# VHH binders against q3afa8, part 28

Target 1, 265 residues: q3afa8
Amino acid sequence: MDKASLGIGIFDSGVGGVTVLKELINLLPGENFYYLGDTAHVPYGSKSKEELLILGDAIIRFFLKLGVKMVVFACNTSSAITLPILKERYPVLMEGMLEPLRKNMPAKAKVGVLATEATVKSGLYQKKLMETNKFQEVYMIACPQYVPLIEKGIVSGKEVEEATREYFEPLLKEEVRDVVLGCTHYPFLTETIQKLYPKIQVIDPAAYVAREVYRKLKENKLLGENGGKVQFYVTGDEKSLKNLGSLYLGYNIDRVQKIDLEVIV
Key: E = the ipSAE of ESMFold2; O = the ipSAE of OpenDDE; V2 = 0.75 times the mean of E and O plus 0.25 times the DockQ between their complexes.

## First folded at step 14 (VHH; framework vhh_nb_b201)

Design t4 (at its last look DockQ between E and O 0.83; V2 from the best seeds 0.72)
Fold by OpenDDE, look of step 14:
Structure t4 (fold): chain B 265 residues (1-265), chain A 126 residues (1-126)
Amino acid sequence: as target 1 above (265 residues)
Amino acid sequence: QVQLQESGGGLVQAGGSLRLSCAASGFTFSSYAMGWYRQAPGKEREFVAIITSGGSTYYADSVKGRFTISRDNAKNTVYLQMNSLKPEDTAVYYCARVAVFTYYGSRVYPEAFDYWGQGTQVTVSS
């Protein structure tokens, strides 16, 4: 089989990764995709590095068995913690949420980052951003209300708007004009955010990820020509993926296959 | 090369005042937040006060109402006016370029990234 005909694996701890999937589908219509939501082990933010590596190894092995030419870490936690290690362990192309943004985002004096509490607390995201020397000031905003609302299918209305106003207060005070969505769930709120703050440039890392994936595939002569299929997998509950994934992708996810990760303890 | 040089430290009696200065060079001063930190013997370095490039100020709870941070962009200098000094304020005070502000609700946590001065000793006698 022509290696270029192989699919692309995408994984997240939950449904957030579908926002990345959407961008990849749009930019790479010739590719087949395998989406894995590791819903049995969510959230990733509370897990140790060792635990995340065990899960990461199992996930990569799963994709390799399916036959993939690339794996996309559509999870900020995994991108920051496990991707650098797993990249060295397996002979498959890998990409995550952070590096494409770091490499390709234009320099700004000030940048805001909306992220989960866990992401903000880790310090890894802001550290990586600052290492680029592209920013003088980084404003990290913990957004604990967003994921619970999104998971309930609440992506507009009073609750989201109130939370958003709260989170953006410091950004407005400091005249920040560029805001990065530092969680893969947050693109669900893009329309609401833009409605409230039309002068703010909302930056979705997923767009950068898709472009970088394209670049890497092209460089390696691995671009597919006859794709267009998406297969969905979960390790636990499928409800969130079916409901929210369908909503975001704009079509019904009818088939989700439940799998067991071969975790090597 | 980024350089930060503190001055103005010394010995002062409790209730007294000092004004620290930090002269910066090697970068566009007006584009960066600046801050003061302090380290007492046997203790960890702690945040004292920060001023953003936009002029917003943040203070540690222990110094609120007593210390004032300010900046003069034309002189590439950040200042710390310290009033009503206490023995507990005794420490080496460091100037830093601050790059990251973390917000947890109403709480702000500023973080210096990579550039520090050599420090100036402040001693408050009882």
Scores: ipSAE 0.779, ipTM 0.913, lowest interface PAE 0.4, mean pLDDT 94
Fold by ESMFold2, look of step 14:
Structure t4 (fold): chain B 265 residues (1-265), chain A 126 residues (1-126)
Amino acid sequence: as target 1 above (265 residues)
Amino acid sequence: QVQLQESGGGLVQAGGSLRLSCAASGFTFSSYAMGWYRQAPGKEREFVAIITSGGSTYYADSVKGRFTISRDNAKNTVYLQMNSLKPEDTAVYYCARVAVFTYYGSRVYPEAFDYWGQGTQVTVSS
């Protein structure tokens, strides 16, 4: 019973959590990962707190049966609403999207966030950033052109650059220097953004999550050495994970297992 | 400890002018964006005008060209000059410290987070 050899569970309501998975694979190549996309129950943003807790509880129990030392909540809604509660129900280590951002962002007068229209309308990032007391002005930029372009494989060139200039206009006007990638697709755009605006610090929250996972595993003497496997699960349609997930990770996801969560209501 | 106190409201005939003031204390005024919001009876509170810490100004479409926001950092005061007033401008006007700026294209939605004044009534008669 060597707990350091147990895996790391990562979940999201869909395929977005692969941005966290990629950072974790890069930083922790000796670990085993289990990725679950709860595609049968997407979207999470329209669900009640009670329903989200039921799903989160089932997901954690699923990971515990697989053998995990840590669960990563790669969903902004679950990180805000369910993680604080589920952490008290289970002794397994947990990490989410928002606390690593809170811990690792330095205090700044101004911060920008690029996000989808849905994320901006949710109010989630705004609220969590303001709760840090680290920022005096937060600039949330809705970026409706980005996801469609990225899904077509277009991450550079004229069309992306024109959209990027439009989105950055308010940030430049207000002299914002630190910009958070508030969507799981946006790490593909980092090179293009940095080419256009070399003085802007592009911040991927997934990188902070990976750093905090590493820190927690090291501090608890749970770093693994003999892993390297990644296993993929969905609760519903697997096509988007196999297609979008493979593109993002840079290798073909051949095996995705469909599972049914064991909910207790 | 943050305090925001509005003044300058009142009754005015359509086409007239008013100047609202908001005195601020309990924070470093010059480092924060400030804004004016309004709430008409039976309606939700809506953004009117904001001025950022850097001096940029933003206005709701309904007031552009008629209202001017300004600030005096030496007096810790933000102002709203309201010209060409219309009956639809009738509302309680609130001063707020603004911390979030949300952009959909060129359209900006400033959001006050925790700190609001008590409000001052503006009534515009026909």
Scores: ipSAE 0.578, ipTM 0.789, lowest interface PAE 0.7, mean pLDDT 88
ESMFold2 (binder alone), look of step 14: mean pLDDT 83; pTM 0.830

Design t5 (at its last look DockQ between E and O 0.91; V2 from the best seeds 0.82)
Fold by ESMFold2, look of step 14:
Structure t5 (fold): chain B 265 residues (1-265), chain A 126 residues (1-126)
Amino acid sequence: as target 1 above (265 residues)
Amino acid sequence: QVQLQESGGGLVQAGGSLRLSCAASGFTFSNYAMGWYRQAPGKEREFVATITSGGSTYYADSVKGRFTISRDNAKNTVYLQMNSLKPEDTAVYYCARVAVFTYYGSRVYPEAFDYWGQGTQVTVSS
C-alpha cells in the first residue's frame, strides 16, 4: 500500500490556515493538499472546548474519507485545545501550530503572543511555552476583535489599527520586541502591525510548521511527488477564502467545494 | 538551584503593618518578574502582587492601595509592604517567580509555575 501518495489535510476555522498552506506549498511543492475552512463555524476563538472537539472530530473524519497521510491543524486554538486529545482518537499523523513554535523559537528574555480568547483561556499555550525554559516573561494578549475583522476582509484601516494599539499597549509598556502571531489569521495583519510598530519583530509560526511537517513525513517515509494539487473546501461562506486567500497565495482560487460536516453531537 | 526564602511574617493587630522580604538565589534576579501569592486555611492559593523585571507593578483588587511590592536588584530581594492589615489578610504568603502575564483588555492575570518559596505565616488579629 502506497500511503506516500495520499494527500495532506489542512484545516482552519476560516481563511487563516492559508497562511500555513502557503508555507507548506513552498516547502513541499510536490505534495497534494486538501484545505478546509470551517466557515460555517468561524470564529473558533469564542467556542468552548467541547464544541471544538466535536468540530475537529468531524473534520478529521472528512479528511480520512478523502485519503490523507497527515492532518495539519492550521488553527492555533484547535492546536492548543483539541490536537492533544484528537491525536489519541486517530492514528493518522498530526501536526499543529504549537509544537513547531516551541521547537524552533530561539530563547528570548521577553516574548509576546497575540492569540484568540479560547487559546488564552485554555492555559495550555502559556504552559507549553514556559516548559521550554526559553523565556523569562511571556505576555499573552487575547485579541477577540481580530478574527472577525479578518474574515470580513478587513486587514487595515482605522478599526484594525485601534484594536492593534489596544492589544500592543502592554507589550510596549514592558518593552517586548518579539511578538508571536498566535493565530493563523494574524499574518494577514503583519503589514498593519509593522506600520504601527516597525521595531517589533513579528514571528509567524507557519514556516516552523511547514518544516516540522516535512520532517515527520520524511521520518515516516511518506514524502511523495504527487502532482502538487490543492483542493479547497468550506462549510459556509467562501468569499474570504476566494478573495483574501487568493491574494495571499498569489493565485486565484477558482473552485471551492462547499461541504457539510458530519457532526456527532 | 533556584531558591526563594521568605521572612518577615508574624502576628499583627488589625490596622497594623508588616513588611515581607524574599531573598532570591540561583538565578539572575534582575531578569525575572517576582510576585507574592497567599493561601488562607481551606482556600486556594491566590495572587497578591507582582513586579516585572522592568519594574511595572500589578496588584489583586483586594490589596490595591494597602500593599506595595518593590524590589532591590542589588540585594536580590523582593518586598511586600502590607499596610492597613485586616483579619482576612491572614494567610501563608509565598514568594514566587512570575512567568506569564495574560491580558484581557486592561485586566492582567500574572501566573507563577515552578519556583516558589516555602512561605511565611501572616496572622492578623481582630
Scores: ipSAE 0.753, ipTM 0.893, lowest interface PAE 0.5, mean pLDDT 91
Fold by OpenDDE, look of step 14:
Structure t5 (fold): chain B 265 residues (1-265), chain A 126 residues (1-126)
Amino acid sequence: as target 1 above (265 residues)
Amino acid sequence: QVQLQESGGGLVQAGGSLRLSCAASGFTFSNYAMGWYRQAPGKEREFVATITSGGSTYYADSVKGRFTISRDNAKNTVYLQMNSLKPEDTAVYYCARVAVFTYYGSRVYPEAFDYWGQGTQVTVSS
C-alpha cells in the first residue's frame, strides 16, 4: 500500500477545527481528510491531563484504523497537553496548533493573543510564546463571549462587534498591531475583526499549521496526488459541525458519521 | 547581560514614605515593561505594580492610591514611590521585567517572566 495515498486525520473537540481543515484543503488539494469532532466530550479545557490522554489515545487509534499518514491536532488544549506525549506513542506524523506558530511566527515587540478563558488561565500559551524570545510583551485577552456567539452562528453584527471592542481596548491602548487567534473558533470572526480594525494584523495559527503539515509530508515523501475528499465524523451532536462547518467551508456538510470512541470520561 | 539592581529600601514609620529605584542594564530598557513585586516573611511573592513600555500602569489592590510606579527611560530606571506605608507593607521588594499581561474583563494580571533583581528590604514599624 502506498502510504502517500493515505489520508490526513484532523480532530478537535468541536467545530473549531474546521478552520484548520479549510487551510489544509487550500494548501493540500491532493490530500484526503478525515475530520473528527469529539462533540461528546466537549469542552476539553475543563478536563484533566489523564482524561485528555485517554481521549487522545482513542482518537489516534480511530485514525490509524481508518488509515492515515498524519494526524493534526486542531485543538489548542490537545496541542499543548497531549500531543507531546502521543507523538512518542504512535508511529504516525503529528502536528498541532502551537509549534508551527512558535517556530515560524516573526518576532514582534508586542503581540496580542485572543483566547478562551481556559486557555488564558492555564498559562501554557503565553509561556510557550515567551519561550521563543520573539516577544517583549504579550497581551493575553480572555474572550469568553466569542465561542458562545460563534456556536450560535453569530459571527457578525452588534454583539460580536461590542465584544470585540471590549477585548481590543487594552490592545489598542498598548499599540499592539499583531493579534494571534488563540482559539480555533476565532477565525470565524476574522472578517468582523478586520472590519473593525483594519490596521491590525490578525494571525491565524491554522495557516502556519498547514504550511508545517506540507513541509513534513514533503520531507517524508508522503504528499498525496489524488485526494480531494473529506469525510466528517462526530462522537456526539452533529448540528454544530453541519451548520457552522458548512458556513465556514462554504459548502454543505450533509454527511456526518457518528462514531463511538469507546471511552468514558 | 541583563541586570536589575534595586535601591532605596530601609526602615520607616507607619504613615511614612519611601522611594525605591531599580537600575536596569544589558537590554533596551524602553522596550520592556517593568514591575515591582514583594515578598514578606512566610508569604509568597506578590505583584505590587507594573508599568508597560507604553507607560500604562497597574497596581495591586492593596497598594492602589498609595504607591506610584514610574520610569525614566533615559536613565534606564523604574521607580516605586510608596506613601502612607503600613506595617503590612514590610517585605523584600523586587524589581522585574514584566512580559505578560493577562486581561479578564476589567482586571489585569501582570506576570514577570525572566529577570529579577536581588531585592531591597522595606520595613515599616508601627
Scores: ipSAE 0.837, ipTM 0.944, lowest interface PAE 0.4, mean pLDDT 94
ESMFold2 (binder alone), look of step 14: mean pLDDT 84; pTM 0.842

Design t6 (at its last look DockQ between E and O 0.39; V2 from the best seeds 0.00; counts 0 for: pae E 13.7 > 2)
Fold by OpenDDE, look of step 14:
Structure t6 (fold): chain B 265 residues (1-265), chain A 126 residues (1-126)
Amino acid sequence: as target 1 above (265 residues)
Amino acid sequence: QVQLQESGGGLVQAGGSLRLSCAASGFTFSSYAMGWYRQAPGKEREFVATITSGGSTYYADSVKGRFTISRDNAKNTVYLQMNSLKPEDTAVYYCARVAVSTSYGSTVYPEAFDYWGQGTQVTVSS
């Protein structure tokens, strides 16, 4: 079996990962994708490392059973916590949200990072960024209003704009010109943010992820030639994926397969 | 070489005041956030205050309203005015260059600081 003909697995705890999927589809039209939203176990941010590893193992096994040549962790939490461990456990290429950005993002004196409150409080994201020595100052901005609005399908309008203005105020004061979207949901708001602040460079880690995935596949001679298919899976509720995923991807997600992860406790 | 040197520590009675100074050299002072941490005996180092290059300030909840962080870029110095001191404020106070600022002053971890001074002892007696 031609390993290059195998698909790419992408997972997130929910719908946020579709923003990564979109970038991958755009850059890798020859690939087939399996998207898994682990909606039965959301949120990941409140889970222990042990619990996340159990879920991670089950997810990787699921993808391996489907036949994949690569797994993309389209989840910041999993990227930071479980990816470093799981990549050593399974003989499959893996990529996450943080390393591509860390590796390839250009140096800047100042950088802002929009992130969830949990992400900001955990300290893991900024720690990883600072390890690169690419920045003099990192400004972490908690954006507690964003995910709730996005989950409601509100990605533009007064509420989003007001929240955005609030969040950007400290960044503007510090004359920050580069802002990283530190949550996989936030690319839903890119257009709104850019409209409000056209002089700000909005950096989506998903773009870096896609490029790194391409690089790794090419390096390993695993680039597909006859792809273009996307299969959607969920472990719980599918509504968010169908609605918001469709909105972001620009086409209707009609079929979502519900699966039960084989969790080994 | 980045250097940070604290001064102004000492013994003070409860309710008293101290002003700490930190002289910085070896880098473009005005381009960096600066901050203070403290470490009491037997305790972990904890965040006290940060001032960004833009002048924004953040404080630990335990010192809000009592401590004020400021900076003089012309002198490459960051200050910590400590008023209404309490015995629980007793610690070695460390000046640091701050690499990461957050919307929550209390969520700034030690890893957010990339250079430290040697510290100055502050003792508050009952």
Scores: ipSAE 0.353, ipTM 0.721, lowest interface PAE 1.1, mean pLDDT 91
Fold by ESMFold2, look of step 14:
Structure t6 (fold): chain B 265 residues (1-265), chain A 126 residues (1-126)
Amino acid sequence: as target 1 above (265 residues)
Amino acid sequence: QVQLQESGGGLVQAGGSLRLSCAASGFTFSSYAMGWYRQAPGKEREFVATITSGGSTYYADSVKGRFTISRDNAKNTVYLQMNSLKPEDTAVYYCARVAVSTSYGSTVYPEAFDYWGQGTQVTVSS
């Protein structure tokens, strides 16, 4: 089978990866996508490296059976820990959340990162950004109110604005001008943030991921006009994907297939 | 080689004051945030205070209003002025360098700190 006609696999531990999927659909409307939310094994951030490798291996094998030319790791933990190892095990192209940011963000003296408390405590964003040597000051801001508000459908108005002002106060004090959205939910808040702080450049890593996927497919002569279809899979509960995912994508996710990954415990 | 050397610890009565100093060498001091941590016997290290390269300060709630962190970039030194000391402040106090400047919400996480001093003992008697 012609490799350019193969699909693109995208995985996350839950619904958050649809923010990456949306950017990919916008940039590559002719490509076919397979989205997997590994909802039976959340959270990834608390798992050992060995557990994450077992899950990542199973997910890549699942995508290879579907027929993919590329796998997108739409999970920051998996991108940092498993992608470098799994890339050597499989010849399929791979892209993650952090390397596109490292490659495409211009060098800045200061950058802020909005993230969940768990992500901040894990240190993964700090670690990967510091490895670039592009930044001398990285300001990590835990934003515990954001995900609950977004999950209630509240992405604008006084509640979000008050939380945003609180989170941005330290960034403004340090004169930070570039702010990374370090959670896949936070792109829902971009308009509100830009309205409050029009001089701050909001950086969504999902857009960089889409650009790098496009670049890699183009360089490898794997771009195709393949129908523009999206197929959705979960390993556990599907409600969040159908509800939040549909809202974010702007169309109803009708067919979601539940699958079991082949893992060894 | 990065080196951090604390001094100024000692024995003091409750209600008293101490000033800790941390002499830094082996790096461009003015480009880094610095912090103070403490560890009581049998406890994990806990955050006390940080000061960014730009001079902004952040404190743990347990010391806010009593402790003041400051820096002198000309002397490559960070200070911790400790006032109104309590027996609960008894600990080894460590100076630490932040690998990258961090601000409110992230400065207490260990991944932000890449070098630590040997520590100086502070003992507060009642």
Scores: ipSAE 0.000, ipTM 0.240, lowest interface PAE 13.7, mean pLDDT 83
ESMFold2 (binder alone), look of step 14: mean pLDDT 83; pTM 0.841

## First folded at step 15 (VHH; framework vhh_nb_b201)

Design u1 (at its last look DockQ between E and O 0.56; V2 from the best seeds 0.59)
Fold by ESMFold2, look of step 15:
Structure u1 (fold): chain B 265 residues (1-265), chain A 126 residues (1-126)
Amino acid sequence: as target 1 above (265 residues)
Amino acid sequence: QVQLQESGGGLVQAGGSLRLSCAASGFTFSSYAMGWYRQAPGKEREFVATITSGGSTYYADSVKGRFTISRDNAKNTVYLQMNSLKPEDTAVYYCAAVAVFTYYGSRVYPEAFDYWGQGTQVTVSS
């Protein structure tokens, strides 16, 4: 069979990977996508390396049964911990969240990151940025007001702008010009941020992931032409995917298939 | 190859002053934030002061108004001027390169990762 007509598997521990899926759909309209939210096992940030490897292995095998030419790890934890290991176990192409950022973002003396309090407290994001050796000063900003506002549909206007000015105060003081969106909700705020701070480069890692997926498919002569379908899967609750996923994609997700992963212990 | 060497510690009477110096080599000093941390006996190492590559300064609440951090990029040296010393300031003081600044509202948490000095003892007698 022609490998170029195979799909692209995308997974995250929950709904967060939809922001990666959106970038992929927009950049690669000729491809078929399979999105899996492993909602029965969220959150991944609290799991051991061994647990994550068991889940990742099962997810890749699930995608191989569906027929994929590439698997996208739309989870920062899985990208850092499991992708390097699972890449050596399977011949399928793989891409994650951090290597495209590292590869495509130029080295900078300073970088800012907007993130949830939970992400900042985990220590994982700042650790992976420091491991790149591209940055001398990393400014991590905990943004507790953002998710509640976005969940209410408030992505512009006075309240968002006031919160944004507060969060950007230290970044402006230190003349940070490159700011990474460290949460899957924050891409909704890009227009507001750019209106307030037109000289700041807002960086969504999902865009780099999509560009690297495109490059890898093109280099391997695997670009598809006649796709455009997206199939959604969860291992547990589907509500957040249907609600938040539909919001990000701009259309209703009508069908989500619940599956059980086949783990091997 | 990378070296941070503190000096200027010693025994000082309460209310007195000391100036700590930290000479750096083996990396591009002017590109890094630099800081001072301290560790008292039986306690964890704690943040004291930091100065970013651009010259902005941050201080722990316990030392604000009494300590001043500064840097001389031509000499690859960071300084901590410590005034109005208290017995509670007794600790080993470490120089470090500070790589991450984490903000929760107005509170900043500077974290050092790569480069630490050997430490210099400061003892403040009552």
Scores: ipSAE 0.638, ipTM 0.846, lowest interface PAE 0.6, mean pLDDT 88
Fold by OpenDDE, look of step 15:
Structure u1 (fold): chain B 265 residues (1-265), chain A 126 residues (1-126)
Amino acid sequence: as target 1 above (265 residues)
Amino acid sequence: QVQLQESGGGLVQAGGSLRLSCAASGFTFSSYAMGWYRQAPGKEREFVATITSGGSTYYADSVKGRFTISRDNAKNTVYLQMNSLKPEDTAVYYCAAVAVFTYYGSRVYPEAFDYWGQGTQVTVSS
């Protein structure tokens, strides 16, 4: 079996990973994708490392059973916590949300990071960014209103704009011009953010992830030429994936397969 | 080795003024937000003021209009000018440093600092 003909697995705790999927589809039209939303165990941010590893192992095994040549951790939490461990445990290419950005993002004097409260509180994201020595000043913004709005399909309008104005106030005060979307949901708001702040450079880590995935596949001679299919999987509720995924991808997700990871966490 | 050394504390009469200094070493001072906390006997440590690496300042409501935080990057020093001191301002004042400044909407989170000083006693007599 030609290994290059195998698909790429993408997983997230929920629907946010579809933003990464979109970037991958755009950049890699010859690839087949398997998207898994682990909606039965969301949120990941509140789980222990041990729990996340249990889930991670099960997810990797699931993808391997399907036949994948690469697994993309489209989850910031998993990227930070489990990816470094799992990449050593399984003989499959892996990529996450943070490392591509860390490696490839240009140096900036100031950078803002929009993230969930959990991400901000964990301190892991900002720590990893600071370790790059690319930034003199880093400002973390907890954005607790964003995910709830996005999950409701509210990606524009007064509520989003008001929240955005609130979140960007300190960034503007600090004269920040580069803002990283530190949550996989947040690309849903890119257009709204840009309308409000056209001078701000919005940085989507998903773009960096896609480029890095391309690079790795090319380097390993694993680029596919017969792809274009996307299969969706969930471990729990599928509603958010069908609704928001369809919205973001620009086509209706009609088929979602429910799976059981057969783990208790 | 990271060091934060407070100075300038002492005894002052109500209505008087003090200027605290915090000399920092062992890290890139200009990249850090600096802050002041205080702890009175029997009370929890509380936020007083912070200044970001960019120079933005934030104050507790109890000290607004009376205290001014500033920094001199060339000297690796942060200052707290305290005017119109009150007995209620009596506390040990601590200098703190954090590499990444965090906001929660319009709320500032100057709580998770990377480094702390040993503190300097400020006593305001009635």
Scores: ipSAE 0.570, ipTM 0.815, lowest interface PAE 0.6, mean pLDDT 93
ESMFold2 (binder alone), look of step 15: mean pLDDT 83; pTM 0.841

